Miniprotein binders against q9h3h3. Designs and how they scored, part 202

Target 1, 235 residues: q9h3h3
Amino acid sequence: EDGFTAEHLAAEAMAADMDPWLVFDARTTPATELDAWLAKYPPSQVTRYGDPGSPNSEPVGWIAVYGQGYSPNSGDVQGLQAAWEALQTSGRPITPGTLRQLAITHHVLSGKWLMHLAPGFKLDHAWAGIARAVVEGQLQVAKVSPRAKEGGRQVICVYTDDFTDRLGVLEADSAIRAAGIKCLLTYKPDVYTYLGIYRANRWHLCPTLYESRFQLGGSARGSRVLDRANNVELT
Below, E stands for the ipSAE of ESMFold2; O stands for the ipSAE of OpenDDE; V2 stands for 0.75 times the mean of E and O plus 0.25 times the DockQ between their complexes.

## First folded at step 13 (miniprotein)

Design QE6 (at its last look DockQ between E and O 0.91; V2 from the best seeds 0.84)
Fold by OpenDDE base, look of step 13:
Structure QE6 (fold): chain B 235 residues (1-235), chain A 105 residues (1-105)
Amino acid sequence: as target 1 above (235 residues)
Amino acid sequence: TEDEVRELFEKLIKLFERMMKRVEELLKKAEEAAKNGDTETAEKYLEEAKYLAIKARIIIYILKELAEQTGNEEFKRMAEEAKRIIEEALKRLKEVEEKVKEARS
């Protein structure tokens, strides 16, 4: 992967955050409408800029599903960013532990499981499974990127409330696997995103905390989860 | 390649400029709403402005990292200019936030 692919994807994601979202909110919409909504807006057909013949005529940044228990709490991200800038100016060593402490101090604890899939049936099927799991309360919130003009891979993001809660992170992985998803998953805390820390950074920080690989015939979880920081299998 | 990095850098700058333009518009709208006693509308615009300011700061972090990794002095200057812009906007955001609080009270 070209050294700046992550930054390019970040730029695209931030641009997408400025455009309208297609949202199914289970707090206000009956669960019985989910199937019709999924059929109307399959991620492989929804286009980023509202191309002719797409389900959307206007630009769409993300397609998202909010669960019944979803509460948008991002913590003190502004305080986090200010503290980060002060830390850089101080010349103090920056470690994964430093970032963890910053995240805790500012209550910026959200993270996400990420999966990348080519446009098509497999993507739409995966998204439908995730969306159902969110509406059923197994997951809290998820989003998927719309189809880009270049036909590149689309990303599904499944969020958890606390990247420091290992059990909660593993439970989300289990729910994703129970939805029938077999691809590689990576878990990234949002604190790394908010601080602009990607794979190639001067501090050699790895923004991926966990990797989940599907395992045939394995444990009840159907996956093997690796702690990347400690290089230890959790499952 | 150097060309790819330049393209990315330019893309990020354009996105930053678009975000900051929107932040300025939102802050103006929030201030106007606060002056008119519409604190709910003011808070809505303020929250959106805060959200975009967070994203703008992320862009600056990426720009600084790219500038540092490439050693390109032009990129460093552009990243520093962007940082000044966001710092001014954050100051204004705080001022507008206080005005909204005063209007609520």
Scores: ipSAE 0.847, ipTM 0.927, lowest interface PAE 0.5, mean pLDDT 93
Fold by ESMFold2, look of step 13:
Structure QE6 (fold): chain B 235 residues (1-235), chain A 105 residues (1-105)
Amino acid sequence: as target 1 above (235 residues)
Amino acid sequence: TEDEVRELFEKLIKLFERMMKRVEELLKKAEEAAKNGDTETAEKYLEEAKYLAIKARIIIYILKELAEQTGNEEFKRMAEEAKRIIEEALKRLKEVEEKVKEARS
């Protein structure tokens, strides 16, 4: 509703990136320790800047789980940004196809399913389900924001490694739904984030590639997924 | 309102300044590590500096979009100054990177 809500959230997310993270790394930590870790650090109780009475006394930017197969590679983001700046001075039109091609050329292919939940049991339960799916190998990596001082919704980000791989993105949606999550999900390729492109941009680009809505009574996948660029239902 | 946009713009500028301060600290640490022959540590600091420079560029893109959407010339000038600062830092980063590569050879 507010025209710059996405930009405020982006600023907060980038500030959080600079603070310490709480990470469960399945590559180095046994899966049997996950439940204890989840109980110690529920996202509704972990505070953004620390509170003597909370699980953390130091600032926490993000709470994250890395799966066994997690291999961090953002691609050539510096080259992507340089090419983007050159493109804007070239006079060539900027379209969704332009962004897709830039992402492919520079191998900046990651993207994420996003969900927003109020603090409390529902958030903590959703995060626990996602974290288990990551450790079990159905998802690769996820993060959740800690509790902000003034409250409000928190975000869970579930990453996929290639937004052009539609099947892989839809399989991640299915894994999220299998964890019992019924809220609206939106999928955003990281290329839009790295170029600072949000809903109210001058090129009228739509940074949300897919929307996933839970189907009461269920489709075969348990969700209805809409391709926002082509207005086509995929499920 | 213009007050709400100005608040967001100032928030982004403060974050940009925080990022650039951290970049300069990392570059100094990379130079020190390379001088002491610890090129692995120097490369770690360089990678973190590169990552922060990427994030700082995102802030510039957002500032430029805010300036364009509001028509505010003060915002436009501030975004261009921030762009100059990033470009200078990236130049310094390349110089430090070459020093680290020389230390490895």
Scores: ipSAE 0.796, ipTM 0.893, lowest interface PAE 0.7, mean pLDDT 89
ESMFold2 (binder alone), look of step 13: mean pLDDT 84; pTM 0.801

Design QE7 (at its last look DockQ between E and O 0.83; V2 from the best seeds 0.85)
Fold by ESMFold2, look of step 13:
Structure QE7 (fold): chain B 235 residues (1-235), chain A 102 residues (1-102)
Amino acid sequence: as target 1 above (235 residues)
Amino acid sequence: EVRKLFEKLIKLFERMMKRVEELLKEAEEAAENGDTETAEKYLEEAKWLAIKARIIIYILKELAEQTGNEEFKRMAEEAKRIIEEALKRLKEVEEKVKEARS
């Protein structure tokens, strides 16, 4: 409507980051407890601001599952931001290659597959499948937004540790599809998020690096993955 | 309505910076009492909030440029000044915590 939908969503996500999270951490919690936790906190019923009649009486920013092998390493984001500001004043051209190099130089390599689903059984089922894949070790870490308002879409984020590792990104896509997820997936490197770069940016950068579409009876991976920068299929 | 987005971002920035001030005060007090583990935890949270506040400034600057709104431009510049001062304070507290650990 105003051409800044992504920026509105980013503001809501950053506000959610500041509120408490509901976390199942496989590094410290037995896997046998996962099913009970999922039943207690379905994302379609966990409320963003804590409805007394919901599973949570306090605000929840995110619902997350950390896998056994989850080892957080965000890299040098402060250095990345400083270098970005210097680059903009230098007069040098800003291209997808310069963003990639900034990310590599500062070791800010994480990224995420995103899916958007309406509240309800489909969302809760998709999240449960993702959460199980994380605890079983096929995925490393994922989060899902709580219900902020009736009928509004919620987001599941499935993180990977290195967006420059195309095989690792494709492996995560395959694990998501193996969990029964058939909706459109888009992949965004975290470097774009940390630099505040969204679709309507003045450099015409594309923050979505990959797009994954499910295909019935297709390849062993069950999806068609497109490199959005080069418009080439990777699968 | 780009004004609604701008105002939402300003409110979020203010919330973040208020929390940064609280965290830095608590980190400084913890370090003065010799509790460097708690001080380091508060510093880490403050650093992440500062990172996110800087993202907000990047978005505010683009909104001001795209709209040509001089009020937005002045508010984005004030937000930039606020975070630069907070980052200076963060480094000062970080050095105090470093001096306090064994």
Scores: ipSAE 0.828, ipTM 0.910, lowest interface PAE 0.5, mean pLDDT 89
Fold by OpenDDE base, look of step 14:
Structure QE7 (fold): chain B 235 residues (1-235), chain A 102 residues (1-102)
Amino acid sequence: as target 1 above (235 residues)
Amino acid sequence: EVRKLFEKLIKLFERMMKRVEELLKEAEEAAENGDTETAEKYLEEAKWLAIKARIIIYILKELAEQTGNEEFKRMAEEAKRIIEEALKRLKEVEEKVKEARS
């Protein structure tokens, strides 16, 4: 992976945030309509810029599903960024603990499980499983990137409310695995995203807190979750 | 490759900041007309775009630092000045909306 791949993906994600989203909102739309919506907008066929012959004629930034209990609460992200800039100016040491404390202080606690999949049936099937889990209340919210012109991997993001709640993070992993997803998962707190911290940073901070690997014949969860910061298996 | 990324980020930043300025203007006009709901909506959207713009600046600074490219450093500093001015304007509009609501 080229040294700045993460920054490229970040730029693309932020550009996508400016375009319209295709959203299934379970708070306002009956769950019985989910299958028809998934059939209408399979992520492998929805194109980023609305290419001819795609389900979408206009640009689409993300495809998303909101659960019944979904409430957008991002905390004080502006205050977080101001505090981060002040901290950098102070010359104080910056550690993972520093970022955790900043996140707690400003109530910016959301995080996400990430999976990268090639366009095709496997991606659409994975997305359908996640979307169902969201609508059924096992997960709160998820999104998937549309197909890019270059045919690169698409990303599914499954959010949790609190990256400091280890049990909640593990429960989301279990729900993803129960949906039939077997690929590698990485968990990233949103605080790292809001502060522009990626793999290659001057502070040597790792934005990935957890990794989940599917295990055949393993424990009831079907995955091994590694705490990257402590290099300890949790499951 | 790094140059292409840097230029892509600058272009995205410029688009975001243009939209922030438009949204702040619309929010201010709505507040002056007594439409506080519309003003708050535009203000909230402007705040989120400003957050994204600040992320871009953090990435630009990191790229400039890692490459040691003085041109990139200057461009990142210019972008920082732009967002600081916009954040000041955003606070002014926010106060105006609060006053209109009271």
Scores: ipSAE 0.873, ipTM 0.938, lowest interface PAE 0.4, mean pLDDT 93
ESMFold2 (binder alone), look of step 13: mean pLDDT 84; pTM 0.802
OpenDDE base, look of step 13: ipSAE 0.872; ipTM 0.937
ESMFold2, look of step 14: ipSAE 0.827; ipTM 0.909
ESMFold2 (binder alone), look of step 14: mean pLDDT 84; pTM 0.800

Design QE8 (at its last look DockQ between E and O 0.87; V2 from the best seeds 0.85)
Fold by OpenDDE base, look of step 13:
Structure QE8 (fold): chain B 235 residues (1-235), chain A 105 residues (1-105)
Amino acid sequence: as target 1 above (235 residues)
Amino acid sequence: TEDEVRKLFEKLIKLFERMMKRVEELLKKAEEAAKNGDTETAEKYLEEAKWLAIKARIIIYILEELAEQTGNEEFKRMAEEAKRIIEEALKRLKEVEEKVKEARS
């Protein structure tokens, strides 16, 4: 992976955030309509720029599903960014603990499980499972990137409210696994995203807090979750 | 490669410029709505502008990181210019926010 692949993906994600989203909102739309919506907008066929023959004629940034309990609360991200800039200027040491404290102070606690899948049936199936879990209230919110022209991997993001709540993070992993997802998952707090911290940053901060690997036949959760900061298995 | 980093940097700058243009448009619309007493519309535009400003700051952080890692003085200058632009926009955003508050009271 080229040294700045993460930053490139971040640029694409931010560009996508400016375009319209295809959203299924379980707060306003009956759950019975989910299957028709999934069939209409399979992520492997929805194109980023509305290519001819795609389900979308216009650009689509993300495909998203909002659960009934979903409430967008991002905390004080502006305050977080200001505090981050002040911290850099101060010359004080920057550690994962520093970032955690900044996140807590500014109430920027959201995080996400990430999975990367090639376009195709497996992606669409994975997304359908996640979308159902969101509508059923096992997960709060998820999004998937549309198909790019270059045919690269698509990303599914499954959000949790609090990256400091280890139990909540693990429960989301369990729900993802229960939906039939078997691929590698990585968990990233949004605070790292909001501060532009990716792999290979000058502070040597790792934005991935957890890694989940599928396990056959062993744990009740169907996965092994590694705390990457402490190099400890949590399951 | 140096060329790949340059392409990424240019892509980020273009995205930043597009975001900042939209922020300016939104702030203008918010101010106009506030002047007309439409505080709900003003708040909507202001909220969108705030989120775009957040994302623009993320771009700056990435640009600064790329500039630092490469040691490229041109990249440093461009990142600094982008930082000045966002600081001015954030000041303007605060001014518009106060106008919206005044219109709401």
Scores: ipSAE 0.863, ipTM 0.931, lowest interface PAE 0.5, mean pLDDT 93
Fold by ESMFold2, look of step 13:
Structure QE8 (fold): chain B 235 residues (1-235), chain A 105 residues (1-105)
Amino acid sequence: as target 1 above (235 residues)
Amino acid sequence: TEDEVRKLFEKLIKLFERMMKRVEELLKKAEEAAKNGDTETAEKYLEEAKWLAIKARIIIYILEELAEQTGNEEFKRMAEEAKRIIEEALKRLKEVEEKVKEARS
């Protein structure tokens, strides 16, 4: 088994970023059009490279929904990367606290809940629920990968605007669960992505900040959320 | 294994090359738009190029980690060459950005 699954997925995601996206933008499109759009572009049928017989004839990198309150602000990522390189030559220790402070200083605070699902009804149903939550304002922005050639698992990413705001991250988890999602969710701050830090890194940093497991009869929100950095349950 | 790391490394190099080719294309389009007085379009091409440069730098970070973990001198040399390529592209990006700014004012 290779130890570089995350790096391969990252490469695929960055390649997908370069291709066209199918976007429902609630800031410019009435909410009443969402159901028709979802029916037209189910993620289990939209193909990554535009296969014959799919609803798309051209490559699609991502399928995305932007909420009415979506305000893109990635922060100072260029400055973040420059400061990261300087940090590595400075002799200062590189710890989770160092990464957190770097993200705060450069205002690169976004992060995302991730879920992986096989193609089919469960994926399409989960995406539809997430998309509705975004348009209704419970979530701000989400995307889902299209079907790959080999038909492997697809990913839904649900973004939050500040990983240091635990309440906001937990509220997003709750909104995802309210949409009927029962699978494992992992939360990754974008700072780790922009610095190319994955599980197999020399600093032994953990890029997964939170892990959410559905639990009937657990928390009031029906999930058990674990802080992976401190190994502490938050719910 | 070493072979599995090489496959990932080569995949990342190919992606890096595609990104940098796209950056070059975007910078040419930004220059053309600026010469035509369309600074809004030029700025959009520049912003797209800046984001691709950010992603290309992520690839370099991954390549550097792979080279470090393997101790492979060929991987180290290839990561250093990729680093030189992006630094040259960033210099050109700044030059084009100044041209667009001059056309705006």
Scores: ipSAE 0.837, ipTM 0.914, lowest interface PAE 0.5, mean pLDDT 89
ESMFold2 (binder alone), look of step 13: mean pLDDT 84; pTM 0.815
ESMFold2, look of step 14: ipSAE 0.837; ipTM 0.914
ESMFold2 (binder alone), look of step 14: mean pLDDT 84; pTM 0.815
OpenDDE base, look of step 14: ipSAE 0.861; ipTM 0.930

Design QE9 (at its last look DockQ between E and O 0.87; V2 from the best seeds 0.84)
Fold by OpenDDE base, look of step 13:
Structure QE9 (fold): chain B 235 residues (1-235), chain A 105 residues (1-105)
Amino acid sequence: as target 1 above (235 residues)
Amino acid sequence: TEDEVRELFEKLIKLFERLMKRVEELLKKAEEAAKNGDTETAEKYLEEAKWLAIKARIIIYILKELAEQTGNEEFKRMAEEAKRIIEEALKRLKEVEEKVKEARS
């Protein structure tokens, strides 16, 4: 992976956030309509810019599903960014603990499980499983990137409310695995995103806190979750 | 490669410019709505402007990191200019926010 691939993906994600989203909101739409919506907007066919022959004629930034219990709470992201800038100016040491404390102080605690999949049936199937889990209340909110012109991998993001709640993070992993997802998952707190911290940053901060690998048999969760900061298996 | 980094940097600058243009438009609309006593509309535009400003700041953080890692003085200058732009916009955002509060009271 080229040294700045993560930053490139971040730029694309930020650009996508400015375009319209295709949203299924379980708070306002009956769950019985989910299958028709999934069939209408399969992520492998929805194009980023509304290419001819795609289900969308206009640009789509993300495809998202909101659960019944979903409440958007991002905390004080502006305060977080101001504190981050002040911290950099202070010359004080910056550690993962520093970032955790900043996140807690400003109530910016959201995080996400990430999976990258090639366009196609496996992606659409994975998304359908996740979307159902969200509508059924096993997950709160998820989004998937539309198909890019270059045919690159699409990303599914499954959010949790609190990256400091280890149990909640693990429960989300279990729900993803129960939905039939077998690929590698990585968990990233949003605080790292809001501060522009990616891999290979000057502070040597790792934005990936957890890694989940599918396990055939034995574990009730169907996965092995690694705490990357401490290099400890949690399951 | 140096060329790839340059392309990324230019892409980020373009995105930043697009974001900041939209922030300015939204702040103007919010101020106009506040002057007209439409505080609900003003708050909506202000909230959108805040989110776009957050994204603009993320871009600046990335730009600064790229500039630092490459040691490119042109990139440093461009990142610093972008920082000045967002700081001015954030100041204006606060001013508009106070105007909306005054209109609501």
Scores: ipSAE 0.843, ipTM 0.925, lowest interface PAE 0.5, mean pLDDT 93
Fold by ESMFold2, look of step 13:
Structure QE9 (fold): chain B 235 residues (1-235), chain A 105 residues (1-105)
Amino acid sequence: as target 1 above (235 residues)
Amino acid sequence: TEDEVRELFEKLIKLFERLMKRVEELLKKAEEAAKNGDTETAEKYLEEAKWLAIKARIIIYILKELAEQTGNEEFKRMAEEAKRIIEEALKRLKEVEEKVKEARS
């Protein structure tokens, strides 16, 4: 059960990718319209399948905000997957360095900070803060899952464009904390997602690169960030 | 438990089937648009098909890992059958990509 939670979430996320998204795109929409949009579509009220009483009557896969400077570039994901499959048939050992080099070679460098929150005011408030940070330019793109029929926790994903740029990833963490978010954050490079690699994998790879914990009375960043690969605190 | 893994496995197979059905639909539409000279529309269908194929491959990676971790031989065979399906779809995708490229001249 506990060993497959990530796989269940991945399946739901991939199914959600195929349904319509509710998007605020700052590249084409004035920033002054953001607060009205947030009020219309709070993630705790937007339902996955259009339940009675929700603001949406149609299925919604994701709610997303694209920043003014958002320029999507996923890299060569098809080539990444092909190289991964070839590597596994070669019989060569697979290490964390292997994944890093595959990502660099194929320019699949994006990653995301993740947070999981129960439906309700705290989730809606966190999302609103993140969405404002995206529109204001401190973050580039974020999405949040809608409310599922059973409830359960929802996820906010805050993307960065280069997981190898440690300073950029830490700056995104700081922007998230500046929005008032105090929950645990975990950072996962997209390369692990595209290769279907979760915590319980045969190679003992750690897909979570960084872990961020809010620090009461802490530094200017307001976080303790742990490098999970090297077990080293960065802050 | 094996029952919980089976539920996850079946859920992933159903999702895989949904993705592959859409991939085939998009590839047919891309070919048709290219034959009609509408290469811009054909490229849009092809791009969507590529992304769905990427997701289908992720599902295969998860299915293989589940089969390996459980040691269940039926799961292994089902994952290998799904793998053969995606391999044929990727071959078809490459063929359609070349047809669209040729139509663009």
Scores: ipSAE 0.821, ipTM 0.907, lowest interface PAE 0.5, mean pLDDT 89
ESMFold2 (binder alone), look of step 13: mean pLDDT 84; pTM 0.813

Design WF1 (at its last look DockQ between E and O 0.86; V2 from the best seeds 0.79)
Fold by OpenDDE base, look of step 13:
Structure WF1 (fold): chain B 235 residues (1-235), chain A 85 residues (1-85)
Amino acid sequence: as target 1 above (235 residues)
Amino acid sequence: DREELIRRFERLVRQAEELLRRAEEALKRGDLETAEELIIYALMSLKLAAWIAEELGDPELLRRVEELVRRAERLLEEVERLKRE
């Protein structure tokens, strides 16, 4: 239980978004250069503030890989926020359905699978697998947080274009699993981030829509994806 | 969009085929654990491909998935046989 409040983690993520990113862009860089780039910037060694002896001398917010089909589309985030303020003022009930409708109306549909890993070989190996899957076109875009001074867990984010497309969410889960990732995954829409809806929010909204667990052994082999809102398994 | 679903289907099938190829190579090396893992990943991709085929109502796409599923199952049976030896 890393004692950071959900608000602190969100503030750190926002601050990281404003710092320079280390990006491998498959649209402009040959896939043959990926291995050299991964070797140059292993996430476990890249430091948030460019510590002495790190591969980076300057602050790094995120390490990212963009696939060939990646198109940055954030939708109308400002319109979304304005509509959210108006909704709060109206005193109308706020439900997951309300947020879904706001997201659709303002085209803020991106979401991400999240995994938290300790710094080290396992993280770097996981990231390499994800980066390869992005470059090979199995995933669109992914990012990983750099190493913090406190040595806390690093997060890998694997994005999907539409959190309302259940098939797309499941495709990304399958690709992550095929990359050799076996840990717990949680899926969060970006709309929840933009509206400041974190854990223990006043509306009692769960910011995690899906949870994925992987099992190799037993009668139930493979990934199990749970819809947290409806408590239904999708797989 | 039918064309998008077809593209997604073909991607999933290609992924499954590559995973099954790698599983066969792992079997040749005697790496039964890796082979099993790769087969499971292939089956996950094929399940999603089957859903797309059903959504499209295309029996030929469904047949292609079923053929790959049978291949995966045969490889899994071989892994299980070799684990018992």
Scores: ipSAE 0.804, ipTM 0.931, lowest interface PAE 0.5, mean pLDDT 92
Fold by ESMFold2, look of step 13:
Structure WF1 (fold): chain B 235 residues (1-235), chain A 85 residues (1-85)
Amino acid sequence: as target 1 above (235 residues)
Amino acid sequence: DREELIRRFERLVRQAEELLRRAEEALKRGDLETAEELIIYALMSLKLAAWIAEELGDPELLRRVEELVRRAERLLEEVERLKRE
């Protein structure tokens, strides 16, 4: 919410990234094992710190599924961060266009669709649908946060490899919806995450690039995807 | 990259075909709500496939998409008709 809150959230995210992950890797594990793995590690029951009675006895930072064709590519994150520091001291305006160009120059192009769900059947069902879509090849990689404290929402992240490829981002939205996901989705390029730019940032940047809303009834059915940066509907 | 666009086109078409097949099965068992959802998902995939076909400038790819769109629209009309009975 403020500068202290943003620094606290960044530290928590770094800790989760560095703790062990529970991974189903379709590149090395047969697809027929997925259902058993999902039953063993439902995200509503896997605890962040290995609470008694949970399926994990050790801390878990993330639960993830890697698709058969997933090839990791973070890009030049160090160069990105150095250029960002230089830009901040230059006195030039910092805009969404500036961030986009930094991401392109340094090939830090990945991004993710996000959904926030309370622990329970709906979360576990949503995650299972996403995980199956990844293993079947409709999506490349996804992760879900473990259960933290009572009453807290969890996040599912579905990655795409290039936020500047608007069609590819829409392809992922379509695959997410086909997995039965009807809730609000928001899309955040990883460049914002690597630079520590969250909603309450000093530059008043909006880290949410796209929003997707889905409906079955009414005059328009399907996804309605808004480009927040240009205030334009993509669909 | 043209080869990449063709791979993405084929993936979207394959996804749409599977969704329509599942919609037809749902319709056979009378599950009209599931059939409607699957048809909508198929049309979403086909819209993106059409955009790729247009970018490639390949009339045969666009024709393939248009045939599947007609199939999806016929199924949706049947579902809507049955829901009113």
Scores: ipSAE 0.720, ipTM 0.909, lowest interface PAE 1.0, mean pLDDT 88
ESMFold2 (binder alone), look of step 13: mean pLDDT 88; pTM 0.873

